# VHH binders against DegV domain-containing protein DR_1986, part 29

Target 1, 281 residues: DegV domain-containing protein DR_1986, of Deinococcus radiodurans (q9rsy3)
Amino acid sequence: MSIAIVTDSTSDLTPEHLAALGVTGVPLYVLFEGQLYQDGVQLSARQLVEGVRAGKAIPSTSQPSPAEFAQAYAQALEHADEVLSLHISGQLSGTVGSARLAAQEFGGRVTVVDTHTVTLGLGLQVLRAAELVRAGQSVPQIVQTLERVYPQADLRFTVDTLDFLRLNGRIGGASALLGGLLNIKPLLVVRGGRVDAGGRVRGQKKALADLAEHVRRYVSQHGGARVAFLATVGGEEDRAAVRAQLSDLHFQDMGDHEIGAVVTVHAGPGAVGVALEPLSA
Short names: E, the ipSAE of ESMFold2; O, the ipSAE of OpenDDE; V2, 0.75 times the mean of E and O plus 0.25 times the DockQ between their complexes.

## First folded at step 10 (VHH; framework vhh_7sr4_2)

Design Y7 (from Y0 with T28D; at its last look DockQ between E and O 0.42; V2 from the best seeds 0.55)
Fold by OpenDDE, look of step 10:
Structure Y7 (fold): chain B 281 residues (1-281), chain A 123 residues (1-123)
Amino acid sequence: as target 1 above (281 residues)
Amino acid sequence: EVKLVESGGGLVQPGGSLRLSCAASGFDFSRYAMGWYRQTPGKQRDLVADITYGGDTKYGDSVKGRFTISRDNTKNTVYLQMNSLKPEDTAVYYCARGSTYYDILTGYDFDSWGQGTQVTVSS
């Protein structure tokens, strides 16, 4: 059976990468200055950040409509037998709900998955799913594999400020990190489909060091890892710094990734993180 | 109305065989994955086997090589052939319509279940 994979723009996989994988990305929306923009299509993360820095109102995000997903599914099913649709945590976006509603039109041919992660956490799941599809695995087999991998996966990041998460209502357990002393940097984790507190450190340097150390521990614990390095606009140098600290470590390098506009709305500029998965599950 | 009705359960000796059937109605059977699950009192319901509408299958680790799931779309029926049965296979077996929604934390969101059929493997 032929399987088409659908995801959303919060996977932060580039259009080129998605195309190479044969994966369809459905863009979320950013409401900016009274207009809706398709994530990564009509509005880049950089444009967003530039606007915000220019003093424009903080944008918001919204999910694709069920109709948009239905269209994606219909198109996919013209050349595939089934659709596997992987999406950002339902706790972070209504995207999976929208997809789920759309899927009703297609009976059992469309499987919608709440991945309970975001950005390259989702991206890595998409990549693995694509690999498994190529390997001839069935949708049930694929989702079970993803389920096994998920508890072992890790998404960690630090932000310059928690204001964006707070203002957009995605702060989750990281609210515990609100307040405190000057120059405190939050260490955040996406766990159970929401943003949570992973700790706090003083200063950006130590925050980056902790990210690197986390990767080292993870690799040691799992005997390897797929490692993706993440940054929002403004965090590129910090991302490089994290990577540089790991130059002596062996892992499967999944590359440097820019976090897209939608996720940037919530994480803010200058965020840096890592997405980790085991090599095998 | 979606309806799933299991049959074929019973008492069998270790090493024996049973064939479960699930008759489905109320939906386009050919477009849905189907599955067999089993549950013992006080324990969670576990996937035994599932089959996509196209015939791709997945089995629980404990039943691989012993159980075979199949379907007949002309009869709207899914089957579970259980061979080399063991006492640990004792459970209520449920037929379910394949979910179109999967939660990575909690699994499939099943929307339709049969009433279940008791399978007892005992000497």
Scores: ipSAE 0.603, ipTM 0.912, lowest interface PAE 0.4, mean pLDDT 93
Fold by ESMFold2, look of step 10:
Structure Y7 (fold): chain B 281 residues (1-281), chain A 123 residues (1-123)
Amino acid sequence: as target 1 above (281 residues)
Amino acid sequence: EVKLVESGGGLVQPGGSLRLSCAASGFDFSRYAMGWYRQTPGKQRDLVADITYGGDTKYGDSVKGRFTISRDNTKNTVYLQMNSLKPEDTAVYYCARGSTYYDILTGYDFDSWGQGTQVTVSS
């Protein structure tokens, strides 16, 4: 049976990348100055950061509607027997709830997965799901494989400030890092589908070194890794610095990625991170 | 309208066996995960077993190796074979249909439930 994959724009895989995989991406929205903009379609992360820096408006985000998911599913089912729909953590967004409501209309042909992650944590799951579809696995087999991988997956990052996470209500357990001393950089993880504290260090250089050392430890502990490098606007040089510290290390390189506008509303500019999975499922 | 009807409960001696059946109607059974839960008074429902529409199974720790979930898509029926029954297995057993939602940590969410069937293991 043929399987179509649907995800949302918080996977931070570009529309070009998704198209090459044959994967449908449903955009979330940025609400800015009273207008809604489709993530990655009507508003890029760079346009968002430029707009925020130019004005005093505080952006917010919203999920796709159930109707938008229903339309995506109906269209996918014109060409496939089933849909596997992979989404940002339900602890971070109502997106998976919208997908879940829409799926009820399709007689069990649409499976909606709460992936308990975001950005390239989600993106790596989408990439693995696409590989497994090509390998002929069924939807139940694919979700079982993702379930086995997830406890070993990791999403780790640093932000310039916790303010964006706090203002938009996604700070989670990272609130334990509030009130730090000058030049203390928070280290963050996604745990249980929410942002959580991963520690703190003094200075950006130490934060980047910690990210690189985490990758090195992970590769040692797991006998390999699939590694994606990610940054919001303003973090690109720092992302390159993390990668450069790993030039002697062998891993499956899943590439450099820009975090999209929706996730940038919550993480702020200047964020840098890594997403990790075990090499084999 | 989704309808799940359990049968096969009853009184059994310790060490005995019992087979529960759940007849399903009102939906395309072959497209949904199915499960069995159980509940004793004053407790929450506990997972006993579930089975995907592809036939893969999961079991609660206390029943693994003793209980077997299976399905027959031609009869729209899910079964629970319960062997080596213990007094601790005494409960109302509920058949449930998995929703179209999968939590990567906890598995299928269950959105429809039968009325339950009593299983009593005497002593």
Scores: ipSAE 0.571, ipTM 0.836, lowest interface PAE 1.5, mean pLDDT 91
ESMFold2 (binder alone), look of step 10: mean pLDDT 81; pTM 0.816

## First folded at step 11 (VHH; framework vhh_7sr4_2)

Design Z1 (from Y5 with A33M; at its last look DockQ between E and O 0.94; V2 from the best seeds 0.79)
Fold by ESMFold2, look of step 11:
Structure Z1 (fold): chain B 281 residues (1-281), chain A 123 residues (1-123)
Amino acid sequence: as target 1 above (281 residues)
Amino acid sequence: EVKLVESGGGLVQPGGSLRLSCAASGFTFSRYMMGWYRQTPGKQRDLVADITYEGDTKYGDSVKGRFTISRDNTKNTVYLQMNSLKPEDTAVYYCARGSTYYDILTGYDFDSWGQGTQVTVSS
């Protein structure tokens, strides 16, 4: 049976990348100054940051509706026998709930997955799912494989300030890092589908070195890795600095990625991180 | 209306065998995973076995090697063959349908249940 993959815009795979894979991305929304903008369609991450710097309001985000998912599923099922739908953690967004409601209308042909991750943590799962579809795995086999991979996956990052996470209600266990003085850099992880504390260091230089050292340790421990490098707008130079520290290390390079507008609302500009998975399941 | 009807329960001696059946209707059976659970009085339901619509199976530790789950999509029926029965297998056995929602940490939900069939293994 042929399988179509659907994901949401928080995967931070560009629409062009998703189109090349034949994957449908359903956009979330940014609410800014009383208006809703479709993530990556009507508002880029750069436009969001420019708007925030020019205005006084703090933006918020919202999930796609069940109707929007139902439309995406109906369209996908015109060309496939079933849908595998992969989404941002239900601990971070109502997106998977909207997808779940929509899936009830399709007689078992749509499987919805709460991936318990976000950004390229989700994006790497989407890429692996696409590989497994091409390898001829069934939906139950694909989700079983993703389940085996998940405990070994990591998403690790630093932010310029915890303020965006705090004000938007996604700070999670990272609240343990509050109260740092100027120049204390929080190190963050996604654990159990939530943002959590990964430590703290003094200074951006040490934060970037810690991210690079994490990648080295991971490669040593697992005998390899798939590695994606991430930044919000303003973190691009720091993302390059993390990569440069790893120029002698062998890993499967999953590329540099810009974190999209919805995730940027919560992480803020100037964030940098890495997403990691084992080479094989 | 989703309907699951178990049959085949009864009283058996230790070491004996029973075959449970679950007749399903009201949904496209071949698109859903199915499972068997059991419950003793005062305890929570425990997984006995489940089976995907592609035929992959999983078993609870206490029944591995003794029980076999299977399905017949032409009859919309799930079976549980129970061999080498022990007194601790005494329970009400429930047929269940898996939902279309997967949580990567906890697996499939089960969203529909039969009324159950009693299995009693004398001691």
Scores: ipSAE 0.683, ipTM 0.870, lowest interface PAE 0.9, mean pLDDT 91
Fold by OpenDDE, look of step 11:
Structure Z1 (fold): chain B 281 residues (1-281), chain A 123 residues (1-123)
Amino acid sequence: as target 1 above (281 residues)
Amino acid sequence: EVKLVESGGGLVQPGGSLRLSCAASGFTFSRYMMGWYRQTPGKQRDLVADITYEGDTKYGDSVKGRFTISRDNTKNTVYLQMNSLKPEDTAVYYCARGSTYYDILTGYDFDSWGQGTQVTVSS
């Protein structure tokens, strides 16, 4: 049976990459200055950041409608027997709910997955799923593999300020890091579908070093890793700095990625992080 | 309308066997995972076994090696063969349809249930 993969724009995989994978991305929305923009289609992360810096109101985000998912599924099923739909954590967005509702119309041909992660955490799952589809695995086999990989996966990042997470209500366990001293940088982790605190350090230099060290430890513990480097607008140099610290380390390089507009609304500019998975499930 | 109807329950001696059946209707049976749960009064409902539409099976630890779940898509029926039954197996057994929603932490959910059938293992 042929499988089509559907995901949402918070995977932060580029349209070109998704197209190359044969994966359909359904865009979330940014509400900015009274207008709705499709994530990555009508509004880039850079445009968003520029607007915010210009003193405009902080934007909000919303999920795709069930109808939009239904359309994506219908189109996919014109050429595939089944659909595997992977989405951002239900604790962070109502996206999976919309997808789930839409899936009800297709008589069991659509499987909707709450991945309990975001950005390239989700992106890496999508990539792995695509590989498994190419390998001829079934939907049940694929989701089982993803389930095994998830506990081993890691998404870590630091932000310049917790204000964006706080204002947007996605701060989760990272609220424990509020009230810090000057020049304190939060170390954050996405696990169990929410943002949580991984610690804090003084200064950006140490924060970046901590990210690099985390990758080193991960590679050592797992005998390798898939590593994706992440940044919001303004964090590009810091992302490069993290990568540079790992020049002597062998891992599967999954590339540099820009975090899209929707996730940037919540993480803010200048965020940098890494998404990790084991080489094999 | 989704409908699941269990049968085959009853009273059996320890060491005996029973075969439960669940007749499904109202949906494309071959596209859904099916499962068996059991519940005793005052306790939570526990997974006994489930089977994917491709025939992959999973069992609760307490029933491994004794119970076998199977399905016949031509008959829209899922079965639970229960061998070497023990008094601890006494419960109401429920047939369930798996949802098309998968939680990466908890797995497949079940969204439809039968009325249940009583299984009593006693001397």
Scores: ipSAE 0.803, ipTM 0.930, lowest interface PAE 0.4, mean pLDDT 94
ESMFold2 (binder alone), look of step 11: mean pLDDT 81; pTM 0.810

Design Z2 (from Y5 with A33R; at its last look DockQ between E and O 0.01; V2 from the best seeds 0.00; counts 0 for: pae E 4.7 > 2, placed apart)
Fold by OpenDDE, look of step 11:
Structure Z2 (fold): chain B 281 residues (1-281), chain A 123 residues (1-123)
Amino acid sequence: as target 1 above (281 residues)
Amino acid sequence: EVKLVESGGGLVQPGGSLRLSCAASGFTFSRYRMGWYRQTPGKQRDLVADITYEGDTKYGDSVKGRFTISRDNTKNTVYLQMNSLKPEDTAVYYCARGSTYYDILTGYDFDSWGQGTQVTVSS
């Protein structure tokens, strides 16, 4: 049975990469100054940041409608027998809810998965799913593999300020880090489908070093890793710095990635992080 | 309308056997995971066994080696063969259709249920 994969724009995989994988991405939306923009299609992360820096109000985000997912599924099923639909944490977005509603119309041919992660945490799951599809795995087998991988996966990042997470209501357990001192950088983790606190350090240099050290420990513990390096607009240099600290370490390099507009609304400019998975489940 | 109807329950002696059946209708049976749950009064409903549309099976620890779940897609029926029954197997057994929604933390759930059939194991 042939399987088509559907995901949403918060995977932060580029349209080109998704196309190369044969994966359909359904864009979330950014609401900015009364206008609705499709994530990564009508609004880039850079455009968003430029607007915010210009003194405009902080934008909000919204999920795709069930109808949009239904359309994606219908199109996919013209050429595939089944659809595997992987989506951002239901604790962070109503996206999976929309997908789930849409899936009801397709008589069991569409499987919707709450991945309980975001950005390249989701992206890495999508990549793995695509690989497994190519390997001839069934939807149940793929889901089982993803389930095994998830507890071993890790998504860590630091932000310049917690204000964006706080204002957008996605701060989760990281609220414990509020009220920090001058030059304190939060160390954040996506765990259990929400943003949580991983600690705090003084200064950006130490924050970046902590990210690098985390990757080292992960590789050591798991005997290898898939590593994706992440940054919002303004964090590119810091992302490079993290990578540079790991020049002597062997891992599967999953590349540098720009965090898209929707996730940037919540993380803010200058965020940098890493998404990790084991090499094998 | 999705409909699940259990049958085959009853009273049996310890060490005896029963075969439960669940007749499904109102959906494309061959595309769905099916399962059996059991529940005693005042307790949570527990998974006994489930079976994918491909025939892969999973069992609760307490029933492994004694119970067998199977399905016949031509009859839209899922079965539970229960051998070596014990008094602790006494419960209402429910047939369930698996959801097409998967939570990476909690797994598959079930979205439709039968009315249940009573199984009583007693000397």
Scores: ipSAE 0.807, ipTM 0.933, lowest interface PAE 0.4, mean pLDDT 95
Fold by ESMFold2, look of step 11:
Structure Z2 (fold): chain B 281 residues (1-281), chain A 123 residues (1-123)
Amino acid sequence: as target 1 above (281 residues)
Amino acid sequence: EVKLVESGGGLVQPGGSLRLSCAASGFTFSRYRMGWYRQTPGKQRDLVADITYEGDTKYGDSVKGRFTISRDNTKNTVYLQMNSLKPEDTAVYYCARGSTYYDILTGYDFDSWGQGTQVTVSS
C-alpha cells in the first residue's frame, strides 16, 4: 500500500533533498589512503577536489555492500509495504548487484531498478518516482513509466580531461576520443548504461555551446523537457554559462546540481553537463 | 564516541614476546585504517605498524620481521604481535584510527588515539 524509495548517493541529490522527498540514499564510498569514506556523509566533493589538487594519491570508489542495502530495506519496510530501489547503471558499478542480492531476502517486497544512468540522470528518475508515489501509483506502474522515460532520457557532458575516466576504468566508448589535439574538448554521453563518445569540438566555448544546443534541440524534438544542470567542483561558472545560453528557452527547470564525490572521482573537477527527460511519458 | 582501549602491555625480557590488543567502539571499524604507534619520553610518536581496511600492512623499519599487525573486523579489534623484543622497543604503545579525509590533506594521518599501554623490555 505504501511505497518507500531507496536510491544511492550517485543520484547526486543532496541528503537534505532526499530527506525532503522521504527518499533513503545509500552512500557509495570513496577509497583513499586505505580507508573508506561515505559519499556525501564523510567526504564532500569539495574535499575530494582539494585532495586531487594537492597531488595526493588518486582515490577510487567502492559500492555499498548487500548487508548495507539489507539494513536500508529492513528499516524502510518498518514504515512501508514495499520498496522501490533505483540505482546507478550496472554497467558503471556493482551497486545494483549489491541491491539485488539484498532484495532476495524480502519476499518480493523490494523491487530493484537498474536506471542505466548516473548522477542527475538517476536523480531525475528518483524525482519522477517520488512524484508518482505521491500520486498514488503502484510499483509496477512506476516501473513501467520509468521504462518509457529512460529511452528518451539524456545525459550529456564535457570533462577537462579523460584521465579520471581512464584511470578508474569507466571511460567506456569515450576511449574513441583519446589522442585529440590540444584544445579539443570531448563531449560525452551515457549510452547503453555506459559512458560513450558524444563528439568532439574545438575549445571550451564551443563545448558549452554544444551542450546548450543539445538542450534546445531536445526541447524542439520532444515538445518540452525537464532539464537539470550539473557540474563537478570547478565547473560552476561553465554550468552557469550553459544556462545563460538558454535564457530564451522554456523548459521545466530542475535546477543546478553539484556532482558528488564518488562521481567526481571518475569525471574529475571542472566537468559540466545537462540531464534531460521528456516532460511526460 | 570513538573509544580505543589497548591491553596486553607489560614487562618482558629481551628476546621475549608480547601481544597487544586494541578494542574499538563508536565507529564502523571495518571501514577504517588502524595503526599502532609508540612513544618514548620526550619524543614524538613513531609509526610501528598500520593496516588498511582491506588488511594491507605497513611497518616501521625497526620492527619489520619482528612485529605483525592484524585485525579482526568481527571483534572490532586490532592486534600487534611483538616478537624478539629489544630494550629499544620500550615505549608506550598507542592504538590509532585513521583520520578524516580533510585531516589527511593537512598531514594528520590518524585522528583518534587510545590511552596507551606500557611495554618495558629489561634485562
Scores: ipSAE 0.274, ipTM 0.716, lowest interface PAE 4.7, mean pLDDT 90
ESMFold2 (binder alone), look of step 11: mean pLDDT 80; pTM 0.810

Design Z3 (from Y5 with A33Q; at its last look DockQ between E and O 0.89; V2 from the best seeds 0.75)
Fold by ESMFold2, look of step 11:
Structure Z3 (fold): chain B 281 residues (1-281), chain A 123 residues (1-123)
Amino acid sequence: as target 1 above (281 residues)
Amino acid sequence: EVKLVESGGGLVQPGGSLRLSCAASGFTFSRYQMGWYRQTPGKQRDLVADITYEGDTKYGDSVKGRFTISRDNTKNTVYLQMNSLKPEDTAVYYCARGSTYYDILTGYDFDSWGQGTQVTVSS
C-alpha cells in the first residue's frame, strides 16, 4: 500500500525539502499585530524578528484546525492508500490533537503520531519516515521503527533568554534555570516531549562548546550519529561555529536548518542547537 | 457503534490451554490494530498481546512463547491462543481496538474495549 507523509511546519523542513520528499506540511500560525499568518507561507522567521525588533507587539502562535488537517488528509488520500501524520509534541502544542480529531473521519487510513519533539527533532523523524516509506515499510513497521529510535534521539540548544519560552508558556522544566545572573547561558533539551533544563554555563562561547562536546560524546557513545544543526534568525554565525568545532568528527550530516517563525516565537532570535539520531534504527 | 465481544474464557488446570475470541463489529476491522489486555483486581490493565492489520505481533514478557495472537479479517475476529497456562494468568481478559493515534513513547492508544472474559487457572 502507498503511504503519504504529513507533518506540520514546526518540523522546520523547508517547503522545497518537503516537496522533494513528497511530504505535505501543514502550517501552524503566528498571531502578530492582530493578524494570523501561516508559518513559512505568509510570515518568515526573518520578518517576525524584524517586526519584534521594531517594537511591535509580542507575537503568539496557534495550531492548525481539525478541518485543515481533514483537508490535507483527504487530498493525500486521493493519491495514497494511507497517511502517516507526524507532529510536534502534544506537550508543546494542540497540533497533534487537531490531527487526531481529523484522522477519526478516515476509517483507520490515517495514523497520527505524537513525536514528543519539535523543530529538527521532528524533522529528523520525518526524514527517517520518508526513507522507510521508500524502503517499502508499512505504516505499523515505520511507527515501530520510530519508537525504537526515539529513546536515542536528542535535541539540545541554547537561547539568548528564557523570556520567550516563559511568556508563551512553553518553559517547562527549564524554569529551573531561571535566576541565572550576569553572563549565564541556559542549555535546554527536549525531554518527555517538553522543554527541560540541560544545564547552564558562563558565556556564549562555552554554550557553543557544550553543544559541540555533546555531539562528540553522542557519537562516541552510540558509534555514530545523524546530526542536524539549527538556529533561529541571528544565530547563524554561532551555528557555523558549532559545526566548525566538529570538522574532525565523522557523522552523517543532515545539514544546516533555519528554525521557522512559530518555533522562533517560543525560542527567540539568536538560538542555536543540534538534533541527533542514531545512524541506524 | 464499535462493539467488541470476548468469548472462550473459563476454568482450566495449570498447563492447560484456552482460546479466546473477540468478535468485532461497527468499524472496518481490517484497518485497525487489535489487542488483548488483562486485569487482576486492584491493578492496571496489562498488555498481553497486540497485532497490527499487517499481522505484526507484540507480546508481554510474561506470556512470550506461551500465547499467540492472531486475526481473521474475513470473520472480523481476533484470537488469543493461551498455552501452558499458569495460576498467574488468572485475570479478566479484554479485547481492545487500537486508535488512530500513536504515541512514540507508549505505542498505539486503545480507544474501544470489550466487557471482558474471565480466565481462571486453578492450582
Scores: ipSAE 0.586, ipTM 0.839, lowest interface PAE 1.3, mean pLDDT 91
Fold by OpenDDE, look of step 11:
Structure Z3 (fold): chain B 281 residues (1-281), chain A 123 residues (1-123)
Amino acid sequence: as target 1 above (281 residues)
Amino acid sequence: EVKLVESGGGLVQPGGSLRLSCAASGFTFSRYQMGWYRQTPGKQRDLVADITYEGDTKYGDSVKGRFTISRDNTKNTVYLQMNSLKPEDTAVYYCARGSTYYDILTGYDFDSWGQGTQVTVSS
């Protein structure tokens, strides 16, 4: 049976990449100054950051409607037998709930997955799923593989301030890092579908070094890795710095990625991170 | 309306066999994972066996080699063949339909259940 993959815009895979994969992305929304924008379609991360820096209020985000997912599924099922729909953590967004509701209309042909991750954590799962589909695996086989990979996957990042996470209610366990001294940088991890504290260091230089060291350790422990480098607007140089520290290390380079508008609302400008997965499940 | 109706339970001697059946209706049976659970009073419901719509099977450790789950899509029925029954197998057995929702941490859920059928293994 043929499988179509659907995901949401928080995978932070570009429209071009999704198109190349034959994956359908359903955009989340940013509410900014009373207007609703589709993530990555009507509002870029850069536009968002520019607006915020101009003294505008911090925007909020919302999930796609069940109707929007239903439409995506209906379209997919015109040329596929079934749909695999992978989405951002249900603890971070109501997206999976909307998808799940929509899926009920299709008599078991749509499988909705809470991936318990975000951004290129989700993106890497989407990529893996696409590969497995091409390999001829079934939906049950694919989700089982993803389940095996998930505990081995890692998403780490640092932010300039925890204010964005705090204000948007996504700070999770990272709240433990609040009240730090001047020039303290939080080390964050997405674990179990939530943002959690991985520690803190003094200064951005050490934070970036910590990210690089984490990649090194991961590669050593797993005998390799798929590594994606992440940044919000303003974090591009820092992302490059992390990458540069790893020039002598062998891994599967999954590229540099810009974090989209929705995730930027929560992470803020200047965030930098890495998403890691093993080479094989 | 989704409906699952179990049958085939009863009293059997240790070492005996039973075959449970679950008749499904109200949904496209061939597109769903099906499963059998069992529960004793005061204890949690445990997975006995499940079967995907493609026929792949999984078993609880305590029943491996003794129980076989199968399905007949033409009859909208899932079966549990129970051989070499032990007193420890005594429980209410429930038929369940797998959900189309998958949690990466917990796996497939089951969203519909039968009324259950009593299986008693005693000398």
Scores: ipSAE 0.826, ipTM 0.938, lowest interface PAE 0.4, mean pLDDT 95
ESMFold2 (binder alone), look of step 11: mean pLDDT 80; pTM 0.806

